# Designs tried in a protein design chat: VH-VL binders against SWR1-complex protein 7 (SWC7). Part 12

Target 1, 125 residues: SWR1-complex protein 7 (SWC7), of Kluyveromyces lactis (q6cpf9)
Amino acid sequence: MSTQNDSIALLLLQITLYHQQELAHADSSLSLDELLVEPIVDNTVVEKFTSHSMVQIYAPELAPLNIRSIKGLISDLFTNTNIQEPKNLITLANHYYSERLNYLQEEKIPELIQQMKDEYRKLAE
Short names: E, the ipSAE of ESMFold2; O, the ipSAE of OpenDDE; V2, 0.75 times the mean of E and O plus 0.25 times the DockQ between their complexes.

## First folded at step 5 (VH-VL)

Design s27 (framework fv_enfortumab)
Fold by ESMFold2-Fast, scan of step 5:
Structure s27 (fold): chain C 125 residues (1-125), chain A 126 residues (1-126), chain B 107 residues (1-107)
Amino acid sequence: as target 1 above (125 residues)
Amino acid sequence: EVQLVESGGGLVQPGGSLRLSCAASGFTFSSYSMNWVRQAPGKGLEWVSYISSSGDYIYYADSVKGRFTISRDNAKNSLSLQMNSLRDEDTAVYYCARETYTYSGWLHTYYGMDVWGQGTTVTVSS
Amino acid sequence: DIQMTQSPSSVSASVGDRVTITCRASQGIRSWLAWYQQKPGKAPKFLIYKASSLQSGVPSRFSGSGSGTDFTLTISSLQPEDFATYYCQQANSFPYTFGGGTKVEIK
């Protein structure tokens, strides 16, 4: 369903966000605030995303993508996500997380909400 | 119980090599960044090396860069430190330590070493 | 690299005393400072993170303060189990660096 696409978008945003956090932590010349709006996409982001089980199972057409293609996907999320907040990796991820939670709540599966929180914490690790 | 156990320490001559291991149990090892920290006899703590949860990010103290190699095996819940070209000043108790983190919204914040092993002693003597 | 300077190197105190330990960074580290306690023959114990946040299970008599370059660890009413060496550590950037340690000794 469309919820699978939201999950893939969230996965990409989470992997990208955690990568920016590691880069900013490792190199004090890199500003996390700047990376949140103009993320660096390198082979680490590409390999983590394309090798992830969710991509392999639900979006196998994304598995062969390279750096340029993944940058394109992230750019598309920035341009096409309709939110009122300033666009950055955090606000975009929050949007897709909220869409996923709304789906689970409509299914009346409250137990999965807690599982989702735990799983998303681990996704980009 | 959350536990880290180091092994592999011993006596070695200058220029020699030694491999330290750290066995993790009681937590999801693959979710945590790991550190090696050492302490020379009667001296303070000195950070040696870091490896991220995935193994993609690795950092070393200047004093060991080019001589030591940190690695991890998430399937075996183990951390390793390969020490080459050992010097007298590498004599120390070596600790492995787990790095804890928390979330602020979607920000993943690493803020300290919350679980430590008991240490393994490395003596480099001629 | 960021150098961390602790003061004093040792302090003699009695049970019930208020003990303060200072830590100074050679450059700004925001609030990315942790404090550790180490007893003889033991591994360090995590006490405080983000300069002022107390780790779960650590007694409330321990507190931290400061930001930027100047930090303090305070023990408001020293207990027998608090006699140990205390270390600050910056987590702002690699390489991580520790202070030289402050030994809290029995008077």
Scores: ipSAE 0.015, ipTM 0.658, lowest interface PAE 7.4, mean pLDDT 86

Design s28 (framework fv_enfortumab; at its last look DockQ between E and O 0.76; V2 from the best seeds 0.00; counts 0 for: pae E 2.7 > 2)
Fold by ESMFold2, look of step 6:
Structure s28 (fold): chain C 125 residues (1-125), chain A 126 residues (1-126), chain B 107 residues (1-107)
Amino acid sequence: as target 1 above (125 residues)
Amino acid sequence: EVQLVESGGGLVQPGGSLRLSCAASGFTFSSYSMNWVRQAPGKGLEWVSYISSSGDYIYYADSVKGRFTISRDNAKNSLSLQMNSLRDEDTAVYYCARESTSVTGWLHTYYGMDVWGQGTTVTVSS
Amino acid sequence: DIQMTQSPSSVSASVGDRVTITCRASQGIRSWLAWYQQKPGKAPKFLIYKASSLQSGVPSRFSGSGSGTDFTLTISSLQPEDFATYYCQQANSFPYTFGGGTKVEIK
């Protein structure tokens, strides 16, 4: 269970969600509530995701994916993410944000504090 | 502190072209969506175009679609409007305007245009 | 496109008067309505957003109300600096559209 996978999932969800908001704002016939559950995934989403520096650096295997594969990733997020709230782009994004925050709070920050203590101990010797 | 300054207006014949510029200062330009709004002499306000903060989302009023092109350069804090195939009815003062939004959770709420430039005048006449 | 019908087209009023301006949308726009003040030769000034929220620095004599299709701007006690043209604008969807304006003049 990789912390990078949670960050990449959150990125895809944020890009997809923002796209739905822009579409609904530009076209009053589109319902944002419906798009949050069944998002429109087009080349704009794909290009923004696959070209993102986070994908290029931490998940380069995703950079060549086509639109069908990216739609598949989003579908997998809806299917495989276990949450108690009704699933939509917002509740899924909240889930992955909370998972990242939990990692920082319980694992990474204590590690950084210990590294700082070790560095100051060496300076005092 | 927060300022928008338009330039590039002038007199042009029908069918001609002009490029308007808007220089932004005193705020993080790359974080804001931008609009062009125009006002014909003695008339009301008419929205012309919108561009999102990244430049990925662009919309036009029907009256200018296909003739006008909005763009931005976030490194130079500038907004542009390329106006081609100009008509008499394009005569107006053109304002650049900053979109005011907020984010709650993951959603944007669009409030309107909170910062406006002084305007630049475009006159289309023989 | 969402048409915004603003009334009246003009109001003659005295300092101290209560002024009410209405704006009607051709479709529901929730509460996504803005009000602007414009003086001759100047850019519009942002007054009110989300139908009823005052922009920073706007005097409390200005208030807005309404939702759905019917909206009102009220100036509770008109001051000399309030003589101007007022515009409503829907921010619900593109294309953004403005009302025709209401000119508030000295009576």
Scores: ipSAE 0.400, ipTM 0.792, lowest interface PAE 2.7, mean pLDDT 90
Fold by ESMFold2-Fast, scan of step 5:
Structure s28 (fold): chain C 125 residues (1-125), chain A 126 residues (1-126), chain B 107 residues (1-107)
Amino acid sequence: as target 1 above (125 residues)
Amino acid sequence: EVQLVESGGGLVQPGGSLRLSCAASGFTFSSYSMNWVRQAPGKGLEWVSYISSSGDYIYYADSVKGRFTISRDNAKNSLSLQMNSLRDEDTAVYYCARESTSVTGWLHTYYGMDVWGQGTTVTVSS
Amino acid sequence: DIQMTQSPSSVSASVGDRVTITCRASQGIRSWLAWYQQKPGKAPKFLIYKASSLQSGVPSRFSGSGSGTDFTLTISSLQPEDFATYYCQQANSFPYTFGGGTKVEIK
């Protein structure tokens, strides 16, 4: 589902972002601002992402991916995400979080309206 | 109440080994990164090691790299420090300490160490 | 490694005095500095985080200031329970480093 695809994208961005923060905290020669635009992807990111329960359940085809493939996936998110803000891991994560939240809010509202219409129909009988 | 209790300290000969333990209670242990900090008699504080909440990120002071191993068991709410090849200069009170952190948006910040144990004494002498 | 230079190493003061302790980082650490209080035979107590934020339960006479490389801890009116050793710690990057400590003792 589109909801699941947005959730998987957000998961990858969250794991990658957290990893950059740990790397910058461990090595003062690394700039977090630079890593937010050109993140370092290593086995830690790959293992965390591919072993995650969400990937195992909803996107098992992504479980065998290696470093090169995960780098490609992140690169695709930078290239294909349409946002007005400068692109970095934070602005991309904000976008996918907002898309997911808006989808859930929109879906729930129509369902509640339909339930109210059904109750009215029963009353009119 | 939030509490950390260290154990496992004692007297050991140079080249020997000790395992320190830290028991956590009163908070969700699995949500916090942990540190070991030591203090030699009459000296200041020295950071020894760090372990992230998941255990995936581990860091050591240069003085202990290759000799000490930090680990955690989130199911048992415990932190450990395995100390091998002990030297006279490892003599100190060892404290376990909880990282104070916050998440603002997607950013994880580090504030310092807000909860400390009472310490356990390690003496390395012949 | 980021070196933390703390001064003075010792200060003699009387109850009611204003005490200022300084801490200097060898590199920029933004505001990622903590202050601790340690009494003899006890574990350190967390006082201040993010250079200037007071930990809950710490008296308002304690305050911190500074950013980048130069930081200060101020006790506006020293109380009997404040005689202790104070340490700064940078939380910017590993390895974490502490200042050498400042002993605040009775004049």
Scores: ipSAE 0.563, ipTM 0.816, lowest interface PAE 1.8, mean pLDDT 90
Fold by OpenDDE, look of step 6:
Structure s28 (fold): chain C 125 residues (1-125), chain A 126 residues (1-126), chain B 107 residues (1-107)
Amino acid sequence: as target 1 above (125 residues)
Amino acid sequence: EVQLVESGGGLVQPGGSLRLSCAASGFTFSSYSMNWVRQAPGKGLEWVSYISSSGDYIYYADSVKGRFTISRDNAKNSLSLQMNSLRDEDTAVYYCARESTSVTGWLHTYYGMDVWGQGTTVTVSS
Amino acid sequence: DIQMTQSPSSVSASVGDRVTITCRASQGIRSWLAWYQQKPGKAPKFLIYKASSLQSGVPSRFSGSGSGTDFTLTISSLQPEDFATYYCQQANSFPYTFGGGTKVEIK
């Protein structure tokens, strides 16, 4: 699993999570607690995800996915993500957010700093 | 200062159209759901329409469904209400109102409408 | 739709009085109830959500209570600036609905 995949996973979870909250807000017969574990995935989620610039740029192979495939991706995140907490949209989102944050702090930012230093050295020559 | 300012009200004949606007300032407009609420002369408050922060979720009162269209432009910090096929019973002061929110982690909780504009008057009359 | 029944429709009171306004929902709305104050010719002002004031500048004399279907707004000691019309509103589900309002008048 690449860091780009983690970002895309986080995006999917965020979109899905927001959708559940809006549905639960609109319909009192829906339980948010239940939706966090068994989310409703419909065309709204699919369209928002597949049309997102992050998907188009970093994971264009996911752009043509249909509702069934998106459901499969979400199910896969529930199944294959290794966390200590009980799995729901919030705990999964927290996991991938933490992974993203760690990558930025430990790898990406230091790399960028080094690149900047190298460029400044070249300019000083 | 957090502020909402409505405009676009006026006198219109039955069956006519009018477009209301709401200009937001002093806060991150794109982070908040917005509502239109109206008040007929001497009457109580009536919810008209809701639009989510992203604009992906929209709801209408039954009294305006099919006639009114709510929209937003987050880049311009603006909310709009296109009103078509206006009726006498649509006569009212129209308010735009920001929905208050609290974020705990990833959860977004709604707490009512904490910021209101001054209102704009719509009069439908022959 | 959820109907909000507000009572009384009007109340006459004096400065210093305790004023209680009730709002009843036709079905359970959990705790998603807001109270608003409106003065003549002015826009509504947000007061309280459920039992806690979330609006900066709202005096502590205003308090809310209730859950499920029965809710109460209490003004512990009425002040001159509190004479106004008050509305409850449920945000539990769409369509949002308001109570009929309670006008607090000077005795």
Scores: ipSAE 0.166, ipTM 0.758, lowest interface PAE 1.8, mean pLDDT 91
ESMFold2 (binder alone), look of step 6: mean pLDDT 91; pTM 0.938

Design s29 (framework fv_enfortumab)
Fold by ESMFold2-Fast, scan of step 5:
Structure s29 (fold): chain C 125 residues (1-125), chain A 126 residues (1-126), chain B 107 residues (1-107)
Amino acid sequence: as target 1 above (125 residues)
Amino acid sequence: EVQLVESGGGLVQPGGSLRLSCAASGFTFSSYSMNWVRQAPGKGLEWVSYISSSGDYIYYADSVKGRFTISRDNAKNSLSLQMNSLRDEDTAVYYCAREGGYSSGWLHYYYGMDVWGQGTTVTVSS
Amino acid sequence: DIQMTQSPSSVSASVGDRVTITCRASQGIRSWLAWYQQKPGKAPKFLIYKASSLQSGVPSRFSGSGSGTDFTLTISSLQPEDFATYYCQQANSFPYTFGGGTKVEIK
């Protein structure tokens, strides 16, 4: 399977998750636990994702996507990801991180492992 | 070592404008969210504004919303606060403050302002 | 907005005394409470985060406790350098709000 697809999926999940944390932190009426299952997707998520260097370099076809399309991608991840745990942004992120890590370990590519760590740190901002 | 230095304070008339700056040194500025906090003479601390490390998330206290604009330049290690339509009640010492936090798994937790500047004084009077 | 209420507004104490300061949130903030110390003419100093965790370099005589809405800062044996104003701050949600402060004064 495509390492790009797994990396892009993880990126989208991380950006979406960070955005939910910011929304819950800004608005006490919003529950992070609920947003982890039913995330809010707005122009902030779209802009952060489509302008990200990983998308610009490795998936430029995703750069022109709008809110509706990004919601569709996230819905697809919830629908098509087969995991035993209840599905939410965290358990989905765990799945795609594990898939990516297993591939990098099998292929023995230390530079890609370091790139993954760098991208994650930037998303946690 | 790790420090924040504010500048730009002064005396202005009601309705006037001022731009405050905060210069960061001794740490990776682009990795931290930043806050502006003010303190009126003889009063307590009041949170004014927040900006995330990337600049993508910005929040304001209701008392300054629509009048103040927070911004940052990570290449120059600087934080700014543009203050318009100033009122008497905006008279205060303005501090810039770095926000500490930690990550646990995929979640990031904010835990408070661990580094503060010395403050710059803004006086709004006629 | 979450209102933070501190009590007392001031306390007179002697070196060696146990000092207790309380902070109450108008709604639940879990453990997302920080404590600061401010000396006259100086910027605040970060003391405690997540209600009970001491910031590096803060003396062990300082301790924090509580969760939800009621929180306490305790100085077990007051030292001369501890005379200052103390503030609590909720970090649960924006806007961030501070308590009104508690001034610890020389008796």
Scores: ipSAE 0.288, ipTM 0.744, lowest interface PAE 3.3, mean pLDDT 88

Design s30 (framework fv_enfortumab; at its last look DockQ between E and O 0.73; V2 from the best seeds 0.00; counts 0 for: pae E 2.9 > 2)
Fold by ESMFold2, look of step 6:
Structure s30 (fold): chain C 125 residues (1-125), chain A 126 residues (1-126), chain B 107 residues (1-107)
Amino acid sequence: as target 1 above (125 residues)
Amino acid sequence: EVQLVESGGGLVQPGGSLRLSCAASGFTFSSYSMNWVRQAPGKGLEWVSYISSSGDYIYYADSVKGRFTISRDNAKNSLSLQMNSLRDEDTAVYYCARDRTYTSGWLYTYYGMDVWGQGTTVTVSS
Amino acid sequence: DIQMTQSPSSVSASVGDRVTITCRASQGIRSWLAWYQQKPGKAPKFLIYKASSLQSGVPSRFSGSGSGTDFTLTISSLQPEDFATYYCQQANSFPYTFGGGTKVEIK
C-alpha cells in the first residue's frame, strides 16, 4: 500500500542520510552539503536497507537488490518526488515524513476511532 | 545513576596483549556512541577509538590502528578494547567515555564526551 | 588531523581572579568544541559543549565563546575548587583531538 511505500522511502532516505553524516565526519575532505545532493551509496547503505526488518517484512521484494538497484531507487526519489524546496536528502526525508503523518492524521486515526466506537457499541448490546 | 566502570588494566610486557572492558549502567547503552581516551603519566588526553551505537562505524587514532580493536555488546551493556602488540608508549590510564550528540531534524552534532569512567591503568614495561 | 593549540600552558591565579584560557584549531571546526576540567588522579569532567553551552550542574562562573578556529574558556571569579587542568577538544572530525591542557594553579 502507499503508506508502506512512503515508510520504505523514508527508511532508505534515513539510512542514506545517516551514512553521509558519518562519512563527512570521518573524512574532512568530504562536504556534507554536497553529499546531501549527491549521496555516496556503498555496501553499508545497501546492507542496512535490505536487511532491515521493515524491508524484510513489508517489502521483501527489495531485500535481494544490489547496489545498482538501490542507487536507482534513490535516484527515483530525487527525480519523482514533487516538492517546492531544493531537493536533497533532508528535504526529501521531510516530505515522506510529512506524508506519513498526514496519513495517520486524516485516515488511520479516524478509522481506529470508528472501530473502537463500533466495538464499544457491540459490548453495550 | 549513569555510570561507566573500566576494568582489565595491569602490568604487561612489550609485545603483550590486554583486553579492557567498560560496564555501563543507568542509561540506554545501545543509544550511545562510545569512546576510549587515554592519558599517559603526566601528559594530556589522547583520543584512542570510537564506536557508533550500532557498532557499524568504528574509528581509531593512527597510533593504535592495526593493534587495537574496539567492540561492544549492547545486550550486555559492555564496551571492550582489545590491545595487542603493546608498546611502552601505550602506558596510560584508559578511560571509557560516552559520546554526547544532539539531533535536530535529520542531522546530529557531536558535543563531546559527557560521562567518563574513573579509568583503568595499563603499564607496559620491560 | 586538526591540531588544537591551547594557551597558556599554566596560569597562577588567586581566588576571585578572572581567568581566560584560549584554544586555537588548525582549521575551522565550526562551534564543535568541548571543554573539560580535570583534577589530579580523577577523570575529566565535561564543562562546556558546542563552544558556549554549559553542561548541567556546571557553575555559571564558567563561560565559553568562539567559533571557527579561536575559542576561549573564562572563569569569571576563580573559586578554590577551580584549581585544575583544563582541556579543549574538537568534535568536528575524527580523529578527535585535545589541546595540550592549561593548568590553573594557586598563586
Scores: ipSAE 0.358, ipTM 0.778, lowest interface PAE 2.9, mean pLDDT 90
Fold by ESMFold2-Fast, scan of step 5:
Structure s30 (fold): chain C 125 residues (1-125), chain A 126 residues (1-126), chain B 107 residues (1-107)
Amino acid sequence: as target 1 above (125 residues)
Amino acid sequence: EVQLVESGGGLVQPGGSLRLSCAASGFTFSSYSMNWVRQAPGKGLEWVSYISSSGDYIYYADSVKGRFTISRDNAKNSLSLQMNSLRDEDTAVYYCARDRTYTSGWLYTYYGMDVWGQGTTVTVSS
Amino acid sequence: DIQMTQSPSSVSASVGDRVTITCRASQGIRSWLAWYQQKPGKAPKFLIYKASSLQSGVPSRFSGSGSGTDFTLTISSLQPEDFATYYCQQANSFPYTFGGGTKVEIK
């Protein structure tokens, strides 16, 4: 049903979240807590997202987007995602992960749940 | 079992170049960020460079920035350090070392370096 | 850059002694501190991470404590194989920095 959109949103959030962690780790003057609510989007985020196989296969219209457009997509996720918790990259990622997990459990595909976890691990490690 | 093996060290004149290699075995190399750390004769440990698991994030110590280039080949399970414009103060044993990472939810933390190679000696002298 | 000051630079000790090594960071590093042991001619060995967590396979006589800027490594009852140089390292931010080392020597 909406699984492709939720998967793409989760991917963007995962890439953005990992990027903020790298920036905070590289520069002690940057606060991760602040970056979680107002992330820095640069060419690293754009390139990683637009070149990802999921985007190339399931959302090729997003492949030519630039920094401004990707910032807009992230802003839209903050504005339009309906969650109870305060909005930040972690709570947004949790929401889209849960949506995807519910879909995969209904389809009874446990190996894809493990693959989804592994994908994020590959971004960070 | 889990092992890192460095090679490529040697004697070189000031201004010269060397390429160090590090061969990984016994673990999924592509899942770990890697470091180069050096130690001058009779001195302490000095961090040189870092590369993330994908190769997308790279950092250098100020003392080597612009002269050294770290790279990795995940298909070959190898890490490299290209050293140019070598100086006397670059004389050291060079170690490759694997970062220990920990995941808590979506957050990754770097805890230090849990696996080290035996080192390869670089001597810069005329 | 975060400077790591380690003390003492050397300590003379006997088997069975309690040895304490201290490490001070020039700014807060939370608990992102590791300890290493290095024997002559060998690569460093990972002992402790996150200030107080013992690496698998490391004897329980080793312990770490501290947070923020002040940290300690303690060897509760020194054994013959513990004579070595010990280093602290901050993993809080790049560049990673090491303390100057503490040589634990036979008395």
Scores: ipSAE 0.532, ipTM 0.815, lowest interface PAE 1.8, mean pLDDT 89
Fold by OpenDDE, look of step 6:
Structure s30 (fold): chain C 125 residues (1-125), chain A 126 residues (1-126), chain B 107 residues (1-107)
Amino acid sequence: as target 1 above (125 residues)
Amino acid sequence: EVQLVESGGGLVQPGGSLRLSCAASGFTFSSYSMNWVRQAPGKGLEWVSYISSSGDYIYYADSVKGRFTISRDNAKNSLSLQMNSLRDEDTAVYYCARDRTYTSGWLYTYYGMDVWGQGTTVTVSS
Amino acid sequence: DIQMTQSPSSVSASVGDRVTITCRASQGIRSWLAWYQQKPGKAPKFLIYKASSLQSGVPSRFSGSGSGTDFTLTISSLQPEDFATYYCQQANSFPYTFGGGTKVEIK
């Protein structure tokens, strides 16, 4: 997956995870531990995700997705993500967060620093 | 200083409407869920409504469902309670209160309503 | 809805006394319980969540205990400023519900 895909995956997981926590808080009959493994994905998740500025800007092709497709994306994250820990929304989110951090530290920040240096050089000429 | 300040209370006739406001300062308002809690004269505390930090999750006490509407404007650090079809039993001091949460990793834990305004008085009487 | 039964409704005590207030939930609320202090004409003040408070300024003489359905607030040595009404509140599920309150008054 691309770095952009990682960011979108993380966003989806964050939205979904927050939703589970809110549901578990509101309804004592719900088990957060179970929801972390089998999350409830409803229109609230879909609307929040598809309307998010990150999706609109960086992945506009995901903006028109419906609940079925969003469920599919989440399912794919559970299926295709390779981690050592048992898979749940938290461990998956941690994984993609780490991937994002690695990208920022190893690629994005160095690139920005280089760009700044180049710009400074140009200004000094 | 962390502070909540309610306003908008007053005297209103039964069936009337009133809009309460709560101004937040001293903290990142958009990061906190908020509540309205009321207290009738000489009585205990009664939870009225809850709104999540983002506004995506809203809950009401059965006594106010269909009549009250909670909302927030995170850009203005404000919480509101639109009260319609007011009844005598709605007479109370209305408090806005912040839900404190502690984040540990990706999970958050509830730790009570740690910040309260001084309240605004609503009196419903003919 | 979850009913919170608070007892006693009032207690007369002297400075230095140990005061215990109990709160019982009609069903299990895990540890989602908070305690508040309210003085006449003032807004409620947050005291403790379950057994501890993360809020600065709460005296150590206040302590909480319990889980499930039975909870206790203890004031180890009552001080003059502690005469007030205390409320428990569950946040296990909506609607949030408060206990009926316990008035701690001067003997």
Scores: ipSAE 0.081, ipTM 0.742, lowest interface PAE 2.3, mean pLDDT 91
ESMFold2 (binder alone), look of step 6: mean pLDDT 92; pTM 0.942

Design s31 (framework fv_enfortumab)
Fold by ESMFold2-Fast, scan of step 5:
Structure s31 (fold): chain C 125 residues (1-125), chain A 126 residues (1-126), chain B 107 residues (1-107)
Amino acid sequence: as target 1 above (125 residues)
Amino acid sequence: EVQLVESGGGLVQPGGSLRLSCAASGFTFSSYSMNWVRQAPGKGLEWVSYISSSGDYIYYADSVKGRFTISRDNAKNSLSLQMNSLRDEDTAVYYCARETRTSSGWYRSYYGMDVWGQGTTVTVSS
Amino acid sequence: DIQMTQSPSSVSASVGDRVTITCRASQGIRSWLAWYQQKPGKAPKFLIYKASSLQSGVPSRFSGSGSGTDFTLTISSLQPEDFATYYCQQANSFPYTFGGGTKVEIK
């Protein structure tokens, strides 16, 4: 998997995870545990992802995608990513964070490693 | 050679149940998401349900939520719709339809429903 | 839910006529609109995807245009086999919704 593909996957997972957390917080009838396994993808997720500079520069073919296609991308990540813990948005995102940290460690970029560790800790909460 | 064939339709009483099946051939069924779409006599098309290629994501029209269950068996190339608590308003021709798919690397794109079965008729009447 | 409003409900036309059918979404759907043709007693036939892309095997007299909320299907020179009902469908979000249909019938 290329580092650019990993970064795009991580971006999608981050946007989706934060959106699910916000939905569960705003609506007490929604279970966060359920949303972490079967996320709600709406125009907010699509717009944030497809308009992001990383998508525009490194994956412009993703810019015209709709809600359904974005759901398909997330489904593919769940299906094709090997994680031994139960598959949900948090564990899936943590996997991609770990891949990114390993890449940065091999490149010996300590400033970026520390930044990513801080972001990882925040996401895991 | 790509084909979808529905079966299982018939006449049932209100409150009854029916199971519709759709047999796929001529393509890699496990790679496509599937839909059920219905059409009441003399009326337009109404989307009923969707299932992703893996079966992990499932959606229903509000009119059938809690009563209908979509499922698939990728090993047998089949799609099913279990219909419970049937109402007069469920009377329709039911079509199964494949959702066309393209790919770019590991990314996927979806379009519309490019392959349809001939439909199976469900009549709910007392 | 996204409502799809299709107009007109019916149109009477003659062979050789230019026929235009309009479809409007209650909210933005980008280009995620498909068009279908349905003849009496038959399953729908896929005509156009992504608002303007013609499906393989569909005659070039069919064309689609539009983005966002306003979409159009055009038949540039109506043929006898084109008398049918046409439906638009948004694929942007669940639940999927169809327009009410436009019946193209003989004058």
Scores: ipSAE 0.005, ipTM 0.554, lowest interface PAE 12.7, mean pLDDT 84

